# VHH binders against q9p4d8: the designs that were tried, part 5

Target 1, 280 residues: q9p4d8
Amino acid sequence: MDFMKPETVLDLGNIRDALVRMEDTIIFNFIERSQFYASPSVYKVNQFPIPNFDGSFLDWLLSQHERIHSQVRRYDAPDEVPFFPNVLEKTFLPKINYPSVLASYADEINVNKEILKIYTSEIVPGIAAGSGEQEDNLGSCAMADIECLQSLSRRIHFGRFVAEAKFISEGDKIVDLIKKRDVEGIEALITNAEVEKRILDRLLEKGRAYGTDPTLKFTQHIQSKVKPEVIVKIYKDFVIPLTKKVEVDYLLRRLEDEEDDDATQKSGGYVDRFLSSGLY

## First folded at step 24 (VHH)

Design cc4
Fold by ESMFold2, fold request of step 26:
Structure cc4 (fold): chain B 280 residues (1-280), chain A 121 residues (1-121)
Amino acid sequence: as target 1 above (280 residues)
Amino acid sequence: QVQLVETGGGLVQPGGSLRLSCTASGFTFSDYDMNWVRQAPGKGLEWLSSIYSSGSTITYADSVKGRFTISRDNAKNTLYLQMNSLQPDDTAVYFCARIEYSSGWIEFDYWGQGTQVTVSS
């Protein structure tokens, strides 16, 4: 898909392909992180004497990456959502004007604080090689963590694109649920138990395949560090529920763009300027 | 119980036209987004075009944009693909597929058996 071409973003095959690639990336990143011990010092607040910073080594490292990446327009892209919005800086490059595909409030839908909390408290212990420390690998461990966090964030927040497609698809039925503020009804509408089971079954298959290097079939050394069942449990317990939360939060506000302006694009357009000007 | 049946394939000369139909049964057709997909000999699947349930939102792959037109008739439970300016590399089995959503995922959950399109002189 090309975010400069809105029609490619609404193509259901392109959305499916993007979701497949994000899933593959998450599995790969979990396997890469599994090479390290849990390394709790990486996540301990103020474990290291970082100047002018209150937080963990991971918090600092990720925030610095996001600050630098914002300067080269990473968080201008519709599919990138920052963990530390307060550290972002203006770009020194010419700004990219991405056409609006999502609703104007899409960048307010951000569950990265919850992702970070779940990642450090639940996911790391589940995928790490062991419970110990690796003092000579702190930087490499935290870099692997950043890859995991960013891929989880991208997949979960891509729920906004799926929710937009669902909104277009459902028409009057979803409009009625939104007007009634029927959270349970919306959640039921975006959930299909058979498809959810297929997601989990596919993850199990991918986890088995990804963890085995075909060129190393003749060695006795097991190369996989993450049990496929752990990946499935992480999706079932965290990724899927957080994605549904993103979808519900997105859909509940979706009529804001429709009710205020029949001619304006669904996101990032006239509505933002109109609401902002009302403050002055 | 869900059934999708593609028809309208055949042999056609380069530059020719062909119209494919996909007749749906066993579900409420008007509730579902649909896709045309093709598989050329020895190749993987290529997503050609998406049409949303109301028929108002349509997308095309670059390879067919301007030459192919997707449409649907919800009253007749039928999906169409009008193919113009056909070339030999359009030779493939053409499938219609149903779209289902869940949990931030999109699934092509039911497929037809396909109809062969062959473009040669």
Scores: ipSAE 0.726, ipTM 0.897, lowest interface PAE 1.1, mean pLDDT 87
Fold by ESMFold2, fold request of step 26:
Structure cc4 (fold): chain B 280 residues (1-280), chain A 121 residues (1-121)
Amino acid sequence: as target 1 above (280 residues)
Amino acid sequence: QVQLVETGGGLVQPGGSLRLSCTASGFTFSDYDMNWVRQAPGKGLEWLSSIYSSGSTITYADSVKGRFTISRDNAKNTLYLQMNSLQPDDTAVYFCARIEYSSGWIEFDYWGQGTQVTVSS
């Protein structure tokens, strides 16, 4: 998928490939984080004497990563969503003009505060090697946390792309649900129990495969692996419900762009021709 | 019972054309987005083209853009792939696949058996 080439973004095969890669990344990151203890000091507000900062070590480390990444245009990309929008800084690189594929309000759909809360309170205890601290590994632990958080955020917020595809696909039926603000109807429309079961079954299979890979065992630390069932439970209890929340929040506002369609059009743009190629 | 059946494959000379058909049964065809996919010998799956349920939005992979045309006839429950300017590297098994959505995921939940296309002089 190339966000500079809009046709690749709405290609349903490309969307699926991206989702598969995000799933693999999350599983890998959980396994990497599972090499550390829960390390509650990483998440405790003001546990460490960080100059001019009020928050946890994780909060500080992630916010600094996002400040630096924003300067090299990371959060200009349509699929990147910051945990700390208030720390973003102006880029010193030439501006990228990404074609518009998502609705104009897409960057306002941000559940990262909830992701961070669930990650620290529910996910870390479920995947950690055990309770307790590893004083010599606090930095490495927090770096593994950042990878987990960023991959979870990308997967969950990619629901905006799936929701856009669903909106295009459903036409008038979804328009009626949005006008009625029928949240339960929208949730039903974006939910298929058999597909959800396939998601969970695939996660179970992948979790087992990662745990039996001889190459990984040779190069990994001698610590317990995350049980595949834990990964499945995290998806079922948190990843899937948060993704649905993102999709519902995105869809409820989708008609705002239809009313402003003339304001978003540009003469000669490839995206404009792509988006207007069919009757809706 | 959901069923997809591809037809129209065969042997063709370089530069030639073929038209593939995928006949659907067991579901409301007009409600579903569809995809053509191919697999060349010894290679992975390549997504060729997506067509959304009304036919209003269509996408193509760079490898086939300008040469292949996807279309659908919802009244006949049939998906089509018109393939022009065929080259030897288009040799593959071609599948049609149905698309289903759930929970921020896209699944190709039903596939046909595939039809062989061979481009050889």
Scores: ipSAE 0.688, ipTM 0.889, lowest interface PAE 1.2, mean pLDDT 87
Fold by ESMFold2, look of step 25:
Structure cc4 (fold): chain B 280 residues (1-280), chain A 121 residues (1-121)
Amino acid sequence: as target 1 above (280 residues)
Amino acid sequence: QVQLVETGGGLVQPGGSLRLSCTASGFTFSDYDMNWVRQAPGKGLEWLSSIYSSGSTITYADSVKGRFTISRDNAKNTLYLQMNSLQPDDTAVYFCARIEYSSGWIEFDYWGQGTQVTVSS
């Protein structure tokens, strides 16, 4: 997938490949985080005397990562969504002018505050090695948290790309629902129970494949740090519903971009671009 | 029962052309986006071309752009791939696949059995 070539982003095989890789990354990151205790001090506001900062250690560490990454253009990419938009800084590198791949308001669709809350309150306790603290590993623990959070954010907000493809695919059916502001109808249109079951079944199998090798019980016993069922539950209860929220929020506004731009504006959305290109 | 059946494969010399067909049954073909995919021996899957159900949006992988043309005939429940200027590295099993969406995921939920295309002397 090349965000400088919008046609590659509408290729349904490329979208599928990206989603598979993001799913694998999330599972790997959960397993890596599961090697640490819950370490609630990492998430407690003002637990540590961080100069000129009011928040948790995780908040500080993640915001510093995002500040640095913004300076090297990470958040110029259409698939990157920051947890702390207010800390981003102007890049000192030449700007990249990405073609308009998503609707013009796509960067306003941001559920990272909800992801962060759910991650610290529900996901960490579900995947941690145990309750309690590991004071000599707080930095390593928080770094693993950042990997988890960033992979969750990427997967959930990639729902905007899937929603754009769905909008193009459904045409008049979605348009009518958007005009009626029919949130439940839009959610039903983007939901297929059989596919959701396949997502959860695949997660269960991947979770069982990662981190377990029971064949060495009489020399060295290997045990998975994360129950596969916990991974499935996190997807079912949080990742899937948040992704649907992103899709619904994106779709409800999608008709805002259907007005043709005048000569001083760039056309938005894939439909105008591909119609101009003559692709079929 | 959803079925996808590819036909039109065969042996062709370099520079030649073939037209693949994929006949769909067991579902409302016009409601679904479709994809052509190939797998060369010992290689992974390569996504070649997508065609959306709305009919106006078509994408191609760089490896086939300008040489291959995807199309669909919704009245005949048939997906096509016109392949021109074939080269030996186009040798593969070619599949059509149906696209289904859910919850920010794209699934290739049904595949054909595939049709062999061999480009050699």
Scores: ipSAE 0.688, ipTM 0.870, lowest interface PAE 1.1, mean pLDDT 86
Fold by ESMFold2, last read:
Order: C-alpha cells, then structure tokens, then sequence
Structure cc4 (fold): chain B 280 residues (1-280), chain A 121 residues (1-121)
C-alpha cells in the first residue's frame, strides 16, 4: 500500500497483505528477543544513572530512538504511533503531506502505555530464554525489545484502518450504535469467532515454521526457541483485545468528523466523500 | 452453505472485452464487501479491485485501472468485472472473494472456483 495514494489504503486486499506482514514481523521479533534472558534490570526504573531522565533503561533508549526517528519523518506516517509523543521533534527533511485516510483524531488513539506495561510484565517472561540477567547483553536485549514493541504497536493500531473500512462498509447500522454509545453492540459488530480462530490457527502454524530450521544443527542452538503456543496465547490474551479496544475507541468518535449539515448522516470514508463530490 | 460461482471466462483476442460475473448464494450479499483477484500462470495472487457493500467505494490495482470496472447488483446477488482492452498479460484464473472482518483483521473467507481468461490470437 502507498499512503500517498488513499485508494491503495482502502483496497481490502492491501489491508490484508499489510496485516500478514505485521504478523510475520512480530513472530520474527519474538524469536530474536527469545535469545536473551528476562533481564529485569532493563525495565527497572532508575536502575542506571541516566542523566536528566527518570525511567528504565528501555524507556530511555526507546525515547531517544523515537526522537531521532521523528526527525526523519517516521511519525509523520499514518501507521506509526509513538510510545513517547513528548520527545518527538520536527523533521528537517522536505514535508510529506499525506492525504487524509483516517479520522482527524486518529493519532489520539494510542494504547502504547498499556502495550509497554503488558510487554514488560507478561510478554517478556513468556518468550525469554530464562529468568536472570545477562549484563554483557543489556544494549542488544533492549534493542530487541524496541523491535518487539514497535511491531506490536503497529499491528494493534492498524486496527484504526480496519475500523475505518468497517465504518464505510456498515453504513447506517454502525451510525445508530455510535449514537447510542452501544459499546457491546460495536464490539459484537467487529468480532467474528470463526475469523478469530483462523487468525490463531495461522499463527500457530507460522510459529512452528519460523521456530524450527531443520537445515541447521538445531539442537546445538536451542536456548532461544519460542513455543508456538506462547505466541498464540499472547495474541489471544493481549494483541486481539487491545486491537478491539483501538477499534472501539476509534469508532465511538467517528461521527465527530461528520460535517454534513443536511438531515442525514452518511457513513463513508474521507476519500469516498472527496471522490463522490467530483473533486480530484 | 456460502457459494460463489464465477462465469464469463474464455478465449478472447487481444484488444477484446469480456465480462465476468460472480453469483453469490447462501448469505446476504448486500452485507459484504467483495474483491476480484487473479492468478497468472506461475505468479502469486494479484488483488484487482475491491467494492464495499455500502455503495460507491471502489478501488483498483494500477495494472487494471481505466480498463477494468467492478460493479455489483445487490438485488441479483451478483458481482461483475468488465474487462476492456485485454492483452496477453491479462491471461489468468480470475476469482471473486468475500471479505469478513474480525478483531482488526480482514479475511477472504470464501472464494469461487475461478474462471479462466485466455487472451491470444
């Protein structure tokens, strides 16, 4: 997909392909992180004497990573959501004017604080090679953590794009649910048990495939294997529920962007309104 | 029993036109977004066009924009693909697929059997 071409973002095949790639990236990142022990010092607040900073080593490293990357336009992209919005800086590169594809409040939908909490308390213990510290690997461990966190954030917040497509698809039905603030009704509308089962089954198969390489002497290097069932559990218990939270939060506010002053509200995307008005 | 049945494929001369139909049964067609997809010999799947259930939202791949037109008739439970200016590179099996949403995911949950389109002299 090309965020400079809104029609490619609304193409449902392109959305599905993006989701597949994000899933693959998360699995790879979990495998890379699994090579390290849990390393609790990485996450302990003020464990190291970092100048002018209160937080963990991971917090500091991630915030600096985001500050630098913001200057080269990373967080101008519609699908990137920062963990530390307050550290972002203006780019010194030529401005990119992305066409509007999501609602104006999309960048306010941010669950990265919860992702970070769940990652350190639940995900790291589940995928790490073992408990304990590896002091010679603190930097490498934290860099692997950053890749995990950023891929989780991207996948979960991509729920905004799926929610927008669903809003376009549902028309008047979803408008009524939003007006009533019917959270349970919205959650039911965005949930299909058979599709969820397909997500988890595919993830299990991918976890088996990525975690094993029969062309290597695998038994000699097995300290870092992630059990496929752990990956599935992380999705079921955390990734899927957080994605639904993002979708519900996005949809509940979606009528805020309606500027039609006639007697009816139409559930269409911003690109659809632009195209239907005859402007190009 | 959800079913999707493509028809209208066949042999056509370069520069010719063909109209594919996809007849849906076993579900409320008007509730679902739909896609046309093709697979050329030895190639992966190519997403050609999406049409949303809510009306006029339609997307096309660059490779077919301006030549192909997707449409739907919800009263007849039928999806269409009008293909103009066909060339040998358009030779492929063409599928229609139904789209279902869940939990921040999009799934192509049912596919037709496909119809062969061959463009040659």
Amino acid sequence: as target 1 above (280 residues)
Amino acid sequence: QVQLVETGGGLVQPGGSLRLSCTASGFTFSDYDMNWVRQAPGKGLEWLSSIYSSGSTITYADSVKGRFTISRDNAKNTLYLQMNSLQPDDTAVYFCARIEYSSGWIEFDYWGQGTQVTVSS
Scores: ipSAE 0.726, ipTM 0.897, lowest interface PAE 1.1, mean pLDDT 87

Design cc4
Fold by ESMFold2, last read:
Structure cc4 (fold): chain B 280 residues (1-280), chain A 121 residues (1-121)
Amino acid sequence: as target 1 above (280 residues)
Amino acid sequence: QVQLVETGGGLVQPGGSLRLSCTASGFTFSDYDMNWVRQAPGKGLEWLSSIYSSGSTITYADSVKGRFTISRDNAKNTLYLQMNSLQPDDTAVYFCARIEYSSGWIEFDYWGQGTQVTVSS
């Protein structure tokens, strides 16, 4: 898909291919992170004496990466969502004017705080080689964490593109649900149990395939491979529900872009012109 | 119970035209987005065109833009692909596929059996 060509972004085959690649990237990143111990010091606020900074080592490292990446236009792209929006800086490069595909408020739909919390509290313990520290690998561990977080963020927030496609597809039916603020009705429209089962079954197959790939044989811990069932559980318990939250939050506001057209109908009326002139 | 059946394939000279049909049954056709997909001999799948159920949005792969036209007739439960200016590189099995959405995912959940298109002199 090419974000400079809106028609390629709305192509349902391209959307599906992008989702497949994001899924593969997440699985690979989980396997790479699984070579390290849980290393809770990476996530502990002020564990290390970082000058003029309050936060975890991961917070600091990720925020510095995002600052640098913003200067080369990373967060101008429609599919990139920052964990630390307050550190972004102006780009050195000529601006790219991406055509609008998503609603005007799409950059306000951001669950990265929730992703970071779930990642450190639930995902890391589930995929790590074991509990404990590897003090000689703190930097490498945190870099693997960044790759995991960024791939999770991209997959979960790509739900905005799927939600936009669904909005286009459903037409008037979803408009009534949005006007009623029927969250349960919207969740039902974006949920299909058989498709969810296919997602989970595919993850199980991919997790087993990565485990038999000879290119994965040289890890820091030869025995430290994440079980496919753990990947499935992470998707079922966290990735899927967070993606649905992104989709619902996106859809609930979707008529705001349509309200501008309705608002123009309230100006220029004979009565309004007559009253503003002070005459009866 | 969902069934998709492609027809209209055959042998065509270069520069010729064909119209493929995909007849749907076992579901409410007008509620679903649809795709045409092809597979050339010894190659992977190529997504050719999407048509949304609302009829408002149609997309094409660069390889077929301007030559192929997707359309649908919801009264006949039929998806179409009009293929013009056919070239030998268009030789493939052509499939129609149904789109289903869930949980920020898009799935091609049902496929037809395919129809062969061969472009040769």
Scores: ipSAE 0.728, ipTM 0.903, lowest interface PAE 1.1, mean pLDDT 87
Fold by OpenDDE, last read:
Structure cc4 (fold): chain B 280 residues (1-280), chain A 121 residues (1-121)
Amino acid sequence: as target 1 above (280 residues)
Amino acid sequence: QVQLVETGGGLVQPGGSLRLSCTASGFTFSDYDMNWVRQAPGKGLEWLSSIYSSGSTITYADSVKGRFTISRDNAKNTLYLQMNSLQPDDTAVYFCARIEYSSGWIEFDYWGQGTQVTVSS
């Protein structure tokens, strides 16, 4: 996806391709994380005496990564949301001015706290090599965690783009729900049980395919590095719900920009705004 | 039951034109975003164009931009693809695909049998 081409960001084909690719990334990251034990010490607050830092080893390392990543413009990208926004630094690289595609408040939608909590308490135990500590690989473990967390964050917050597309697609129907602050109605509108099932089935197949070494097919018993069912469960229980939350949170506020424009410009249809913006 | 039927494909020379049609049935056509996709021999599925349910939002892949035009007639439950300036690399089976949104995903949940387009001298 090319965010410098705003007219292409909400291409349904591009969005779908991006989502499918993110599935792969997340699954591969889980597989990488599966090399290491659960290592609860990595997630315990003040388990290690980290200078000038109050938190867990993971919190510290993740924040340091984000600090570095910010300087290389990672969080200038519209699809990236930091866990620790307070540590971000300005880039020394030439500035990239991404055009705005999402609503003005899109960067305020953030469920990373929930992601982090669920990841350490629910996801790690499911994908780890075993329970307990692995003192020799605490650093490697945390590094793998960061990849998982960042990929999950990107995917979940990508719901904003999907929500925007849905908003454009639904028109008056969704506007009415938003005006009524009908959260249940919005959630129902953005949910299709059959499609969810297909997605989960696809993830199962991907888990089966990606989690095995094909070169061992004739030499030994083949097993998945991460159980495909665990991957599916993670998506079902956590990724999907959090993504829905992001969508709902985004949509509930979607009329804020319109209200501001109406105060300045006459009632062109919500769709007309996108047309006028040159995005479509 | 949901059905999509693509028609209008055929053999055409380079520089020629074709108009594809997709007739929808079994669902409220006007409520869905529709797409054209294609699959060339030995290649994966390629998205070409989308038209949102409102009809006002249209997008194109770079590969077909300026040459192809998507449109819809909700009264006839029909999706169209006008293809101009066809080239040999446009040879593929063309499908119309319905979009469904769910849980932060966008999926092609239904498509037809496709129609063959062959561009050759």
Scores: ipSAE 0.849, ipTM 0.925, lowest interface PAE 0.5, mean pLDDT 92
Fold by OpenDDE, look of step 25:
Structure cc4 (fold): chain B 280 residues (1-280), chain A 121 residues (1-121)
Amino acid sequence: as target 1 above (280 residues)
Amino acid sequence: QVQLVETGGGLVQPGGSLRLSCTASGFTFSDYDMNWVRQAPGKGLEWLSSIYSSGSTITYADSVKGRFTISRDNAKNTLYLQMNSLQPDDTAVYFCARIEYSSGWIEFDYWGQGTQVTVSS
């Protein structure tokens, strides 16, 4: 996706493609993480004497990564959301001025804290090579975790784009729900059970395909590096709900940028207005 | 049952024009964003164009921008693709696809059988 082309950001085909690619990325990252034990010490607060830091080894390493990444404009990208926004530094690279496609408050939507918590407590135990410590690979473990976390964060927060598209698509119906602050209604509107099932089925298939060594097809007991069912469970129990949360949170505020001109039947979504204005 | 049926494909010379139609049934057509996609031999699926349910928001892939025009007639439950200035590389099976939103995903949840477009001298 090219964020410098705002007219293409909310292309449905582009969004879908991005989502599909993110599925692959996440699954691959899980597979990479599966090489290492759960290593709970990595997630335990103050388990190691990290200078001038209060937190876990993962927290520290992730924060340092984000510090570095911020200096190379990672978080200037509209689809990137930091876990530790307080450690971000200014970039020494030329500034990129991305056109605004999302609502003005989009950067305030952040569920990374929940992601981190769920990742360490629920996801890691499901995908790790085993329970217990692996002292010789603590660094590698944490690095793999960071890849997982960042990919999950990107995917989950990408719900903002989906939400924006949905907002444009639904028009008055969603506006009414937002005005009423009907969270349940919004959630229902952004959920299709049949489609969700298809997505989960696809993930299962991907998990099976990506998690198995095809060269071992002659062996009777081909074990997946990560159980496909675990991947599906992770998406069902955590990724989907958190994404919905992001969507709902985004949508609930969506009218903040729009002057309540009560009178004019908002005939066109944000994108329609944007496109019609020729400002793209 | 949701059904999408594409028509209008055929053989055309380079520089020629075709108009594809997709007739929808089994759902409220006007409530859905619709798309055209194509698949050329040996290539993956390529998104071409989207038209939102309102009909006012339209997008195109760069590959077809300026040549193709998507439109819809909600009263007739029909999606159209006017294709002008066709080139050999436009040879593909063209599909009408419905979009559905769910749980932070955008999916083409229903497709037609497709219509073959062949551009050849």
Scores: ipSAE 0.803, ipTM 0.915, lowest interface PAE 0.5, mean pLDDT 91
Fold by OpenDDE, look of step 24:
Structure cc4 (fold): chain B 280 residues (1-280), chain A 121 residues (1-121)
Amino acid sequence: as target 1 above (280 residues)
Amino acid sequence: QVQLVETGGGLVQPGGSLRLSCTASGFTFSDYDMNWVRQAPGKGLEWLSSIYSSGSTITYADSVKGRFTISRDNAKNTLYLQMNSLQPDDTAVYFCARIEYSSGWIEFDYWGQGTQVTVSS
């Protein structure tokens, strides 16, 4: 997706393609992670004497990655959300001025804490090669974890774009729900059980297909493969609910920008700004 | 039952024009975002254009921008694609597809049978 072309960001076809691609990425990352044992020590606070750091080895490594990534403008991108926003540094690269497609508060929507918690407590045990420690691969394990976490974060927070599209699609219906602060109503509106089932079925098939001959990044010898059913379960129990949370959180606030514009007498509705830019 | 039926395809010379229609039934057409997609021989599915339920938000792929125009008539439950300046590379089966949102996903949940468009001299 090209965020420098705001007129294309809410293309439904593009959004769908991006989502499908992210499914693949997540599955592949799970497969990569499955090469290593659960390694609980990686997730224990202060298990290792890391200089000037209070936290787990994973927390440290992830934060260091984000520090580096921030300097190359990763988190200037609208679809990237950091786990450790406090460690981000300024880039030495030329600034990219991305046009605003999402609501002004979009960057405040962050469920990474929940993602991290669920990942270490639920996802890792489900996809790991085995229980227990693998001392010689702690670094590799943590690196694989970072790939999983970042891909999950991107996917889950991409719900903001889907929510924005849905907002545009539904119009008055969703506005009424938002005004009423009807969370259940909004959740119902953004959920289709039949489509959800199809998505999960697709994930099952992908898991089967990709698990047969994976190209390994960290090692050429896979210790274990992720069961397709586990992938489906992870999506059903964690990815989908967290994504819905992101959507609901985003939508509940969606009228804030409009209220501010009315207060500032600037008549051009958010929708009109988006439409006016596309007619050229 | 949800049904989408595409019509209007055919053989046309390069530079020619066609107008495709998609008639929808079995659901409230006005409530859904609609799309045109195509599949050329030996190629994957290509998204072409979307029109949101309100009709005010329209998007195009770069490959067809300036040549194709999507529109809808909610009273007739019909989606249209006006295709101008057709080229041989536009030869494909064209499909009307409905969009559905669920759980943070966007899917084409229903498709028509497609209509063949052939651009040849």
Scores: ipSAE 0.835, ipTM 0.923, lowest interface PAE 0.5, mean pLDDT 91

